# Designs tried in a protein design chat: VH-VL binders against o60147. Part 2

Target 1, 175 residues: o60147
Amino acid sequence: MLEKNKYLYIFRHIQTNQVLLSQGNVLKKTALFQLPYPLQKPVAPNGMRPAKLRKDHWVPLLKVEFPNESMFQSVFMQLLNYRKYRSVQPLTSDLLKLPIPVRRRKIMRQEVPNTIADLADILNKEKFPENSVRLQLSDKSDSEYADWPPSVQIDSEEIKLSRGFREKTTVDEAR

## First folded at step 1 (VH-VL)

Design g7 (framework fv_gimsilumab)
Fold by ESMFold2-Fast, scan of step 1:
Structure g7 (fold): chain C 175 residues (1-175), chain A 118 residues (1-118), chain B 107 residues (1-107)
Amino acid sequence: as target 1 above (175 residues)
Amino acid sequence: EVQLVESGGGLVQPGGSLRLSCAASGFTFSSYWMHWLRQVPGKGPVWVSRINSDGSSTTYADSVRGRFTISRDNANNTLFLQMNSLRADDTALYFCAREDYGDYFDYWGQGTPVTVSS
Amino acid sequence: EIVLTQSPVTLSVSPGERVTLSCRASQSVSSNLAWYQQKLGQGPRLLIYGASTRATDIPARFSGSGSETEFTLTISSLQSEDFAVYYCQQYNNWPYTFGQGTKLEIK
């Protein structure tokens, strides 16, 4: 049981670039509460954010493997706190000058670089053992959004899963 | 009137250190992401480092990682770049720039020259 | 990393002429392309963003066009103060990258 719950799965929305964090390889509807703004109104066609969980619209961004559950829990909770902090900050006057659809796209577009930078910041503050944290990305260029500490080993292989983080079954592999 | 004024550049020996400053005025400094870029005469600008609005997140170009540190003082509207273990290939004009909410650089400083030579 | 290639590298022109500068990207940058003007001893000055939107206080003689991989900056009637180096920059993909520049010099 030493390795139970040692993975952090990070998903990206294919249309909006919004990010969701998950403790498992399957997104749950409750993950929608992580979205920057409350889903309290029906989403307009140009709202540019999902109103309900469509699992086919969320693809892998990156997967983080920790050596134990304690390190996983610490980093996961800190990431959620960073996201909560960002969501309650007042919008700046310059951002308020933008039309609502443009403003929303700008904010959503920044979630990928912000999440990656936040993850790296947390890992830089922690004193984890060298090469103890394994990072695997769907697009390796996304690692360039941040400076990684010696504790992080970036996998040379990209995530090639087409169905979220679910591995191909033997039936799918045969096709 | 938005203004960015860099200072702190100079001549330094290889292995030396310099601290660059960028004084911002004419806008709410604490609301903007800020960058350092450098330029060798006759070439285009090259990105060096980035810091978010509250200073909680920083990013560096591979060539300067572990040697340079970007920071900001929102109370005094100042951006900093601490440069350690300087090399000859760090010789350039260093600019601070403000990132617009559209992700482009809307204002730049005049630049401060850094020369690393024996 | 997206590579931006500008052409020509140097252009010798006279005041009053129409000037067109090109920037091509190694892959699509949508319309997330900016143009900057840089004069000797000065930092870059934003001219155009979003491929075609003129920045604040930029004269109407400057215009931008293009999308995806092919972009142009046009100066409809060159003024003496327009002799400078012009750079294109993409902000579609990280890291943000600049072209090598086009130098406008007096004929």
Scores: ipSAE 0.000, ipTM 0.489, lowest interface PAE 16.9, mean pLDDT 81

Design g8 (framework fv_gimsilumab)
Fold by ESMFold2-Fast, scan of step 1:
Structure g8 (fold): chain C 175 residues (1-175), chain A 119 residues (1-119), chain B 107 residues (1-107)
Amino acid sequence: as target 1 above (175 residues)
Amino acid sequence: EVQLVESGGGLVQPGGSLRLSCAASGFTFSSYWMHWLRQVPGKGPVWVSRINSDGSSTTYADSVRGRFTISRDNANNTLFLQMNSLRADDTALYFCARDEWELLYFDYWGQGTPVTVSS
Amino acid sequence: EIVLTQSPVTLSVSPGERVTLSCRASQSVSSNLAWYQQKLGQGPRLLIYGASTRATDIPARFSGSGSETEFTLTISSLQSEDFAVYYCQQYNNWPYTFGQGTKLEIK
């Protein structure tokens, strides 16, 4: 009967701006299966070893707290599906003219604003209670990529990049 | 190359228990979410349960919550479904399936193992 | 839960014909719809995901289209091995649901 999985942890790559979704506060290697390689053919690695996870390259973007597991599961699934949908969209002629590495770089840079916009769109379509969903960002200006519904409360405290999503230590608490 | 083989089905009386197994081969089992689904002959599949890659997160359909337990053994590439307090309406062919990208559509399925709950 | 209604329930066709199968959702599922083929005694085989993306090793004669609540699976030139039951599945909203199926049989 215990509720589980009421937090969604969103990470971004420090260099590429790619986004990974996680149900836990530390990224697992399996999260790399979310990344389509190449982006034009978003197929899961079929028996392939995933790319090396370098934890030092991924930092917190956003933490979302839901009131229960059911709401978490609904939003998490929809967010993953929005990301998959974007990966199969046709590329513009301007992007097709670029070498593949340059093209991928431009597409990857858009993942942060796209993920935030997608999350807001999902939350605007759901009928969640007022102030029932809490957002905590590493950079509060990222909340400006979208218009949020009344169900969303944005935490005034930003996530500290040096600590990730980990709990504060005794040293941090003594401040 | 990717193969899923279910076993452990059979005939059981109402209130009884069964443990289903799914043997996976041809892919890195520990990297994929896994699911159990069931199907009554002549009808569409019905989702039953899912487990994430390391076994730390499980979810169940409302009809089986509290009675069924999904688990996995990544060292032996095996998925399990422990079924307790079985009812006549649990009678179905049970499939294990692999999840692409945690998106809840299923790129590979097994052949199914039949479960019949009757007196 | 989202209800998926497939039509027709049964379709009698000859090899070489163009076949179109429909799937209607009770509410929007965006493009988060998959199609499966199931033959007697076998598990389902993924054909299409994301409404229109063909899965690995699926012949080019299979194509999917649609969005929101109306979806179609098209087989451009039916082959003898295509006689089977076809199911749609939505993965937009939990709980996941499947349609009741469309059976393709020889005329």
Scores: ipSAE 0.000, ipTM 0.489, lowest interface PAE 13.8, mean pLDDT 80

Design g9 (framework fv_gimsilumab)
Fold by ESMFold2-Fast, scan of step 1:
Structure g9 (fold): chain C 175 residues (1-175), chain A 122 residues (1-122), chain B 107 residues (1-107)
Amino acid sequence: as target 1 above (175 residues)
Amino acid sequence: EVQLVESGGGLVQPGGSLRLSCAASGFTFSSYWMHWLRQVPGKGPVWVSRINSDGSSTTYADSVRGRFTISRDNANNTLFLQMNSLRADDTALYFCARGGYDYDYYYGMDVWGQGTPVTVSS
Amino acid sequence: EIVLTQSPVTLSVSPGERVTLSCRASQSVSSNLAWYQQKLGQGPRLLIYGASTRATDIPARFSGSGSETEFTLTISSLQSEDFAVYYCQQYNNWPYTFGQGTKLEIK
């Protein structure tokens, strides 16, 4: 029997702190599909994204292990919904006071704390069994962006950035 | 319970128009890509059209382009297919389905309705 | 458009048997292939996507394999409720296309 897809791999951009979600431990070119938000007229202020996938510009943020694929799919779909919802909300007056480049940098920097907060909110609503969801972070202090439910167990071992999420024998299929 | 229910099918003459509806319940409709497909008895399904979560992007099969319009009302959890200039070869059972074609995300069409029959005949 | 050819067209089998259904694509679809089950009077039911990933609530006896142009759906121990028409579908290229179907009927 194969181990089914029950891991969520979350990456962050080293400079912008934009976030990409992945079902596999290596980002594929198609992961850029996540960065576009629903199109609005005119061009949205937060429309900054890479022209191509530069894998060396993305590092692990966190890895989530679910006990089964059904729980993974439920949480993953809800997390995508939360990200879309955030992209269409009106900008605050404080952000609108800023020049466009400064505004975009602030919005992108918030993707890490926002993603972590959204994940925690989803897990708090789902009422999964105690210690059934395992989180492993690259920087354990990022767990402070949210209050976690009893279903979550935070791994004492951090992800080593130098190795990313890649297994020793896993070959990188994307450029 | 996650459910899709089609309605609006019927008998129309060639050149006529018909508007199909698909009522969604039990899930966050505004988060999903939605599709219309059609099937003739004894044959496999045929893709007709798709629409993204906010309605800003639509795609059509070559055979219906310019005649059919897909749209959605996220406030009322309803998907529509406006069919104009209907032809005899549009006769089929029409299904709405939920699902994405995203390469890195959820794949396939995991929820389908029971279908609404459309007959174009004179 | 990409043409999907399924084989056999019809297969007569008994409960408990292992069943293998094939789907061949006219050009590479990578692993972007899904399998559906359809019973009379019902819409299709998603079984497998990404060539080998089982959809939610699908029994473990269903498994998929293959890539590029050659794909298989295997039912390890056929149950009475598995008699239906099975379709493969590619979502690698638009327009998305379905195979002609394989009908499983009782022997």
Scores: ipSAE 0.000, ipTM 0.451, lowest interface PAE 14.3, mean pLDDT 79

Design p1 (framework fv_patecibart)
Fold by ESMFold2-Fast, scan of step 1:
Structure p1 (fold): chain C 175 residues (1-175), chain A 122 residues (1-122), chain B 107 residues (1-107)
Amino acid sequence: as target 1 above (175 residues)
Amino acid sequence: QVTLKESGPTLVKPTQTLTLTCTFSGFSLSTSGVGVAWIRQPPGKALEWLAHIYWDDDKRYYPALKNRLTITKDTSKNQVVLTMTNMDPVDTATYYCAHSDYYDSSGYFDYWGQGTLVTVSS
Amino acid sequence: EIVLTQSPDFQSVTPKEKVTITCRASQSIGSSIHWYQQKPDQYPKLLIKYASQSFSGVPSRFSGSGSGTDFTLTINSLEAEDAATYYCHQSSSLPYTFGQGTKVEIK
């Protein structure tokens, strides 16, 4: 069969540091469903109006190349599950002591280190072959948020595309 | 708990417009990631996805039927409405509405309404 | 659109026997396959999501496996209450599509 979708593209929001996972190098509007907001209740009658995708607000965080599509799908689904799990956990007492706007900002800013740590955790658990998974980061220092297994090879070159992984980024249409 | 229920006419004449309403409880269509879909099933045949609407009013339609379908929501009434124009006997089916979980950038239908049989005949 | 082909279309099975239903996609869909059970005159109920994850309250005798284009739903020991039509559904790309269904009945 054709090997498709063996790349995982991870984006971060420049203002909030929220993270989006993508199977392609361009973000789709549906990617917004991935956003973990621990302070937002999923069944609230007066739910929050969701943020729109704006291409200049989302930049590459990292790109992961897997040996095949099966491994990509496994890791991708596990990352989504980790993020969903985090979004439904009770808030710590330290967070509850903060004013709501400060609390929300702090939670959102943790998405970058959390996503990188979760990715490393999944890869450490899976025990893939040595040097079989290639990581390329926009900022190499972000690799320091985790300890990587022998299966991971970190690319010496950083991602330098100002418009993301590709020039085209899907944005919300006017409704 | 999540519940959905379809309502609308059970008999429609050819060329007429069908309007079905899905009334739900246990969730809000203002909640990020939540959606409601319409799926139909002709007697003795497979399930066919028709349309769905998301919390942000994003709408998706089955391409071959797009020009006949309109999906809208009234968040304050907990309702989603499907309109289908130019009905034909082949559109005879049980019509379901269903709750969608889209956190995985794709959807599965975890809770369904009981379904409403719509018969199209002259 | 992605076409899902189930096999077999029908099977009549003795109680306690293992039932295997397959779903083949016309192109790779990763793990974006979901399985539903529909008993006569009832609405469909979700059994398995994302190829292998059991939905809440579903009996442990139901399991799913596969990735890419070939997927399997297994009932390891068929009970009388499992007589139903089973459908696979892909959510990898729009439009969402379903298989034609597999009807399972008890001998």
Scores: ipSAE 0.006, ipTM 0.504, lowest interface PAE 12.4, mean pLDDT 80

Design p10 (framework fv_patecibart)
Fold by ESMFold2-Fast, scan of step 1:
Formats: C-alpha cells, structure tokens, sequence
Structure p10 (fold): chain C 175 residues (1-175), chain A 118 residues (1-118), chain B 107 residues (1-107)
C-alpha cells in the first residue's frame, strides 16, 4: 500500500528539452525509461546498466495539484498513454530524410509543447470542477502551448522541491 | 446503433432566429464523456464547427459566433437544440449534428439544408 | 485560431494509384488531428483519429501520419468508391477548425 499522491511534476532537460513525468517531487532513475534517446552512455564498466540520472540537468517545467488521488491517477496514466502513443508512431518522410542528429534534435525540441498540449487535452476531456486543478508553471509563457479548461487555475510561481530531492541517490546507488 | 437526425425550418428570412433540433438514439447525454456538436457546411465550402454540449451541460462555442449561438440539451427527450440569432444569407448551409466521444465526431446526422433568403 | 491548410485542393487520380493529402497547421497541435471523408451529397465519416489511428470499419488502404504541424493522409491504392472530399480537423484548441478540403476524383 502506498500513501496517496495528488501532485504531478513535469521536468525538462536543460540541453535537449526532453521531458520526464514524476509522481510527486521525487525524480527516480526509472523515469529515464520514458526517454527514447539515452542522455548518457548505456554501458557501465562492468556490463550493461541504465544511464545515470543527473538531477542537476533537470529543471521543473510545471507542477499540477489535483483535489484527490483518483483525479491524479486518471490524468497521470492518460498522459503516460499519450506519450507512449507518440513514441510508437512512424516518422514522417520529411524527418526520415534528415541526418539522425538533426532528426533527434527536432523531435526532442517538440517534447515540451507536445507534453503541455497533451496535459491540456486530457484536462479538457476530464471536465473536473471549476478551479479544482492548480497548475504552476516555471515560465508562464509555456501556458500558451494549449487551451486550458475552466477546471484549471494557472499560477506562475517558483516550484519548490522537497529538501531530499537533490540529496537522494539514483536507484543504481541506493544501498 | 447510434443515429442522429436534424430538424427545423428549411427557409429563414434575414434577421430571424434559427432553431434546430437534434434527436438521437443509441446513446445517452448523461453518460460521462459524451457530447453532441453542431457543424455546418455552406454550399461548396468547407466544414465549420459551431458549438457542442457535454453530458455535464458544459458548452463550447465558436468564438466569433458565440454572441449569436445558444446550445441546450434535454437528456430525457434525447434532444440537443441549437439557436442562432440574426440570420444572414451567408449563414445558408447544411447543418449537421454529431456524436462526440473524446475528441472526435464518430456518428453524424444526415444534415438539414437551411436557406436564408427574403 | 489554428488554420489548417490542405494540399492539393483537387486531385484527379487513376484507379489503383497512391493518393497523398497533406494538412499543415499554423501552430503545433501534437497528434490532435482527425481525418474525415465526405462523399457527394452525404454526411462526413470519420476515417483516422489521433493522426494515425484507423476508425473501426475503415479500409486498410487508408493511413495517417505526422505530428506537430505537418500531417498526411494516404490512400495506398485508390478505389472508385474513394471519390470524395477529405478534411483534416484539429481538436487541440478553440475554435476546433477544419481544413479547406481536398477533392479526389477518379479519372
């Protein structure tokens, strides 16, 4: 049994604009499995192991507070499904004509707009009560990537992470 | 099986108000996630979304036309009504109602042609 | 307002040939685009949802692709029954707009 969670944190990579979803303010190494392109070498000195999570390379994009755990779980799971759907779609012929590094850069650049649009679309579909969902954006201009429903209250405030967030080791080092 | 049918006047004079009724079967507007939309198409032109109403009575309108449009529902009668004020000849079009699930329109009515002329 | 621009406006195609219709959005809409088919004097029918997912009962010759601003509807081998006007539609933001349509005729 886990404690109830009603917060969704979304982080972006400072160099690539790739996006990670997190339950609450804990960014675990397993979140890296959301990424189609590894950020670091996948092979450790003694064999294959997952890339290391560098928390200093990820900054908060937005934080969503839901009234209850049920609403959080519904939105979180749908957002993961949207991201899964996007990851398995065939690339357009125009993208396939580009050199691999250029192609990857274009795809990664779209993750922030795409994630914000997906979140807004899910919230529009769910039809939660007016002003029941609080959205905090690190940069308020990012709200312009989508049309938000009446259920969402948008605030532009510094997103505060828990004290232990940056002091926690990766799952590979937890021992 | 889902079916929708539009009804209302086929001829309207300029400045008059148009009232169209969509009568449907095979679904309920009390079901979470369900809505009904109105889309129109002027002769030889593209489709234009006008409005839709959701199961919880939430309403969306085309912003440029919102002051002229009213959408309502009667869940017990399986009906959705669209009212459009101050009709003009440019509003001549075939008006469709459609079932909305999630983000798409999967079942449409046959459409009703409304001509605005003196 | 998001403007959807389709190309070409009109195409006359020999049976069994491949048809490609493009839809360009004035700003990113993710994958929130749907494709509709309207045959002469008939109501529109949903073909493809979420850019690339076939609606139930739609023949396999129809496929969709794209993300962001550029989207494509493909008919891999045109049949006589496919003579119609095809519309792209975005559901990303109000107003929920349609493209101007692409008319496909059989030669």
Amino acid sequence: as target 1 above (175 residues)
Amino acid sequence: QVTLKESGPTLVKPTQTLTLTCTFSGFSLSTSGVGVAWIRQPPGKALEWLAHIYWDDDKRYYPALKNRLTITKDTSKNQVVLTMTNMDPVDTATYYCAHREDYWFDYWGQGTLVTVSS
Amino acid sequence: EIVLTQSPDFQSVTPKEKVTITCRASQSIGSYIHWYQQKPDQYPKLLIKYASQSFSGVPSRFSGSGSGTDFTLTINSLEAEDAATYYCHQYSSLPYTFGQGTKVEIK
Scores: ipSAE 0.000, ipTM 0.461, lowest interface PAE 16.2, mean pLDDT 80

Design p11 (framework fv_patecibart)
Fold by ESMFold2-Fast, scan of step 1:
Structure p11 (fold): chain C 175 residues (1-175), chain A 123 residues (1-123), chain B 107 residues (1-107)
Amino acid sequence: as target 1 above (175 residues)
Amino acid sequence: QVTLKESGPTLVKPTQTLTLTCTFSGFSLSTSGVGVAWIRQPPGKALEWLAHIYWDDDKRYYPALKNRLTITKDTSKNQVVLTMTNMDPVDTATYYCAHTYSYDYESYTFDYWGQGTLVTVSS
Amino acid sequence: EIVLTQSPDFQSVTPKEKVTITCRASQSIGSYIHWYQQKPDQYPKLLIKYASQSFSGVPSRFSGSGSGTDFTLTINSLEAEDAATYYCHQYSSLPYTFGQGTKVEIK
């Protein structure tokens, strides 16, 4: 049977800078449940997440390669827990002074630096082997949001894909 | 209030097919992220996951039993049905259905369970 | 398939004492683990999700910790109502598996 992937694919929203995490190189609409602020009105009542995913609005932020599936799953779950923890923290007095739209924009803009810092924090705590975790970023300057442990190697080549982590194929272009 | 209740035969003969129905209230299987799983427990033994069905009709089965298991849903009736073919005495167990919620396919919990139904396989 | 081994299999504990139950995975599962409580002749109830997060309505005396291969469920002060079998459960890989259970009795 097919084994689980050892790659973590991290996407960024082109307008809001919100972040989505994925086990695959193509986002599933269930990934929208990760968002504290929906991009559109919920279809269902009681705080349901958006039903529709605009794949063209999400671009690669970074790709993380782990030595094995278990390490991938450990880090992926911890990263989701860090995001959940951040979403339930009391708002600071500085944020409470801001009008709601400005407050949300500021919080959303911080998701990229926060996600990168959280990833580094998890990797620093986990004590993986030297050079066992490979990062490939769309913008290498984003690596400066954190101090990385010896287990991490940052790829010199940036991600050049414009449609998620998937390159245009001849088949996609014909359709 | 989330509730689930299992129903079906309590005695099955070897080689027969078992059909169990989970009837629920307090949630809908049309809601994104929602699913229902089947778990069994042989007398005095550990819990064993069997199958899982999601709101989008995606299905997962215990690999060693997949050729014997079928899980289906009827969203309008609030029911999930598990079918297991070629029953054997070792399949004697209490069978549970459980509500699941996942923000993706990896992050689920069995948060509310039915009361269970004991199925005995003997001639 | 990932095997979850719980320790101890059984313990008899005086009320108000601290109870520690461990769960060891045959391979790293990150934090993809939940803990369930099952009282005699009852269905299991979720206690702790994602290794360390308490489920709603669960008393604060229950806590979970660990990552990778070693996980712990702690009851910091045992109450009579806590007599039950406790199971760990991993969802890191198919098939999803449970530990063999730890039975906790009141002395």
Scores: ipSAE 0.000, ipTM 0.457, lowest interface PAE 15.9, mean pLDDT 80

Design p2 (framework fv_patecibart)
Fold by ESMFold2-Fast, scan of step 1:
Structure p2 (fold): chain C 175 residues (1-175), chain A 120 residues (1-120), chain B 107 residues (1-107)
Amino acid sequence: as target 1 above (175 residues)
Amino acid sequence: QVTLKESGPTLVKPTQTLTLTCTFSGFSLSTSGVGVAWIRQPPGKALEWLAHIYWDDDKRYYPALKNRLTITKDTSKNQVVLTMTNMDPVDTATYYCAHRYDEWGYFDYWGQGTLVTVSS
Amino acid sequence: EIVLTQSPDFQSVTPKEKVTITCRASQSIGSSIHWYQQKPDQYPKLLIKYASQSFSGVPSRFSGSGSGTDFTLTINSLEAEDAATYYCHQSSSLPYTFGQGTKVEIK
């Protein structure tokens, strides 16, 4: 039972490079609250119309294994706080000069390098025991977006799943 | 804008079947992501989620009551119907229907509720 | 199923004082907690979603915080209209569950 909630599953969008964080190996629809959505066809409330989750559009970016749930929870919450902090920062002058659609694409494409950099920053600050955190990436070159602390082991094997971390089972249906 | 209203009998005898209808406006159950839930509240007690149905006819039920509950939708009438069999006095509660999106866990708009009393 | 325990069950507070309501989950639920306000003889109204996000039209005096198993709803300066029962709700896993409620009355 202690094994659950010690893995962080990170997904990326195949077209936009947007990132979703998940506590489980199956991406739940509630993960979409992490993404900003443009207003489209408003239904009251006059606000966000959530996009439909297309699971086939999200692929594994990386999987993080922590030694225990406390470390997992600390890092997961800090990562969400980093994402919130980024969302409220003023846009640079260079970005403001771009047409809105081009600006959005550039911002979205930065989510992968930003998430990896943020994860590394959190792990560097926490100073966990040597070799206590295991990273497995879908593309090992993505590890080059950051400098990793001694607490991190990067698996030599890449994640070979094309869509999601595992296939649906009866357990996944209870999500 | 978004409105929901529950309708059905206010008094039910033990062992009878309860049928409640949720009629709504301001959204359509043909819209991708849209769902409607049923939640009840016994007098002076906490809220209890019972069931929900989505735009694609995906249905979820509270496990302990699954054998007694049926949720259906009529998209053309903007209605969702909950049926609960073998009613007992302990099922006395105010029954609410509420709007949600399948990506979001919260219930953003609720009906006014309908009190259903189960007694002989 | 995930059990949500609120504290206190009841609180009588003078106007303009700070009110703190806590909700503890029996297992980690990340940020999948939502808060509702229910005034006497009325239906519940969403106040805070995903632990800390204010719902549209909710007064700024309401705020939420917390993660994992421990969550807090704060009313930073109580108004007379805030007399109500407050419920937390988790959406981390089915079945969805609610706390037992915290009744806030004006002193």
Scores: ipSAE 0.000, ipTM 0.468, lowest interface PAE 17.2, mean pLDDT 80

Design p3 (framework fv_patecibart)
Fold by ESMFold2-Fast, scan of step 1:
Structure p3 (fold): chain C 175 residues (1-175), chain A 119 residues (1-119), chain B 107 residues (1-107)
Amino acid sequence: as target 1 above (175 residues)
Amino acid sequence: QVTLKESGPTLVKPTQTLTLTCTFSGFSLSTSGVGVAWIRQPPGKALEWLAHIYWDDDKRYYPALKNRLTITKDTSKNQVVLTMTNMDPVDTATYYCARIDYEYYFDYWGQGTLVTVSS
Amino acid sequence: EIVLTQSPDFQSVTPKEKVTITCRASQSIGSSIHWYQQKPDQYPKLLIKYASQSFSGVPSRFSGSGSGTDFTLTINSLEAEDAATYYCHQSSSLPYTFGQGTKVEIK
C-alpha cells in the first residue's frame, strides 16, 4: 500500500473470544493463520469443511495509534512473537485436568486478557515518549487487564462493536 | 520433507501386548493443527482407523477397541506410541502411522510394519 | 458407524480409457470424503481431499465430485502407473471409516 501504517487493529471472535491482529482496519483471511484452533468443529454431523473467514463473526477489540511506522512495526512483530511463544508452551496441570472441549474454550477465552497483557508488557519495555501511543477500546473495562506505561493515552470514546474500525471523514464528523 | 516410520515387534503371541512407535521428521507436534494417527490393514482387507493424537493432546480411539488401545506422544523425540493389549490372531495386519491434518485426512504415511499374531 | 460402499470391487481397463469409481455413504457426510491410492506392496497416498480438492503433486487426470451420500473418483485417461486399489475415507463422524476398496488393473 502507499500510506504508512501507524495503526494496529485488534479483533475478537464473537463466539470463541479468539484474537486476530491486523495492520489494516479490515481483516484478511491470511490472519486465520494466527489461530491455534481452527474455527470448524472437530467432527460435524454432515461433514467438515475448511475454515473460512466470516467477517461478521469478528468485532473490534482495540485500536492502537503509534507516532510512526517504525514503532508500529516493532510492537506488531513483538505481539506476533508473544502469541507464537504462548502457542508452544506446555499446558498447565489445571488445564490438563479439564475435558478437551472445556479446556479449549478456557484457552480461547483467555486470548483477550492475554493479548492486552502482552501489549502492555511490550509498551512498558519500550522507551516511547509520554502520551505518544493512543488506545481506543470497544469496552474500556478491558484496559484493567494490565498496567499501562506513561507513554499510553486511553481514549475516552469507545469503539462501537457493530461497526468495526471505520474512519469518519472530517465532513462526516462535522455533521 | 515429511517422513514417518513405524517400529516394533513383527511377531506377537496371543494375549500379549503390542507396542508400536512412530518416529517422524519434517514436522513437529509442538505446532498447532497436526497430529499422528494409527491405521491398520489386515492382509487383503480394507484400511481401519485405530487412534490418533493431536498437538494439543486430544486423543481419539476406535470405540470397539478403546479398552485395548493407548496412544501417547513425546513431542521432544518426535515420536507417537500406540499400545494394544490382549492381541489375537485377527489383529494380524500391516500397521501404519500417518500424519492427520486438522481437517482429518491423512496426508503423509509411513511404510507400514506387518505384525503377525500367532502361537 | 458410517458404512462406505465402493463400486465396482474390481475393474480391468484398457490404457487411455476413463475410469469411474463410486463411494456411497450410509448417511449424509457433506463433503467429508477423501480418496487414497494404494499401489501393490506400497503404502496409501492421498489423492483427493474434501470430495473434489486435489492434493499437491497429484496428476490432473484424477478428479473427484459429489456431496451428501454419493461420491465419485474419476481417472480421465488411465495410465499404466495407475494400477492400484483406491479407497474412500469419511471424516464426518467417529469412528473414521474406509470403503472396501476398488482394484483397478490394466488389460
Scores: ipSAE 0.000, ipTM 0.477, lowest interface PAE 14.6, mean pLDDT 81

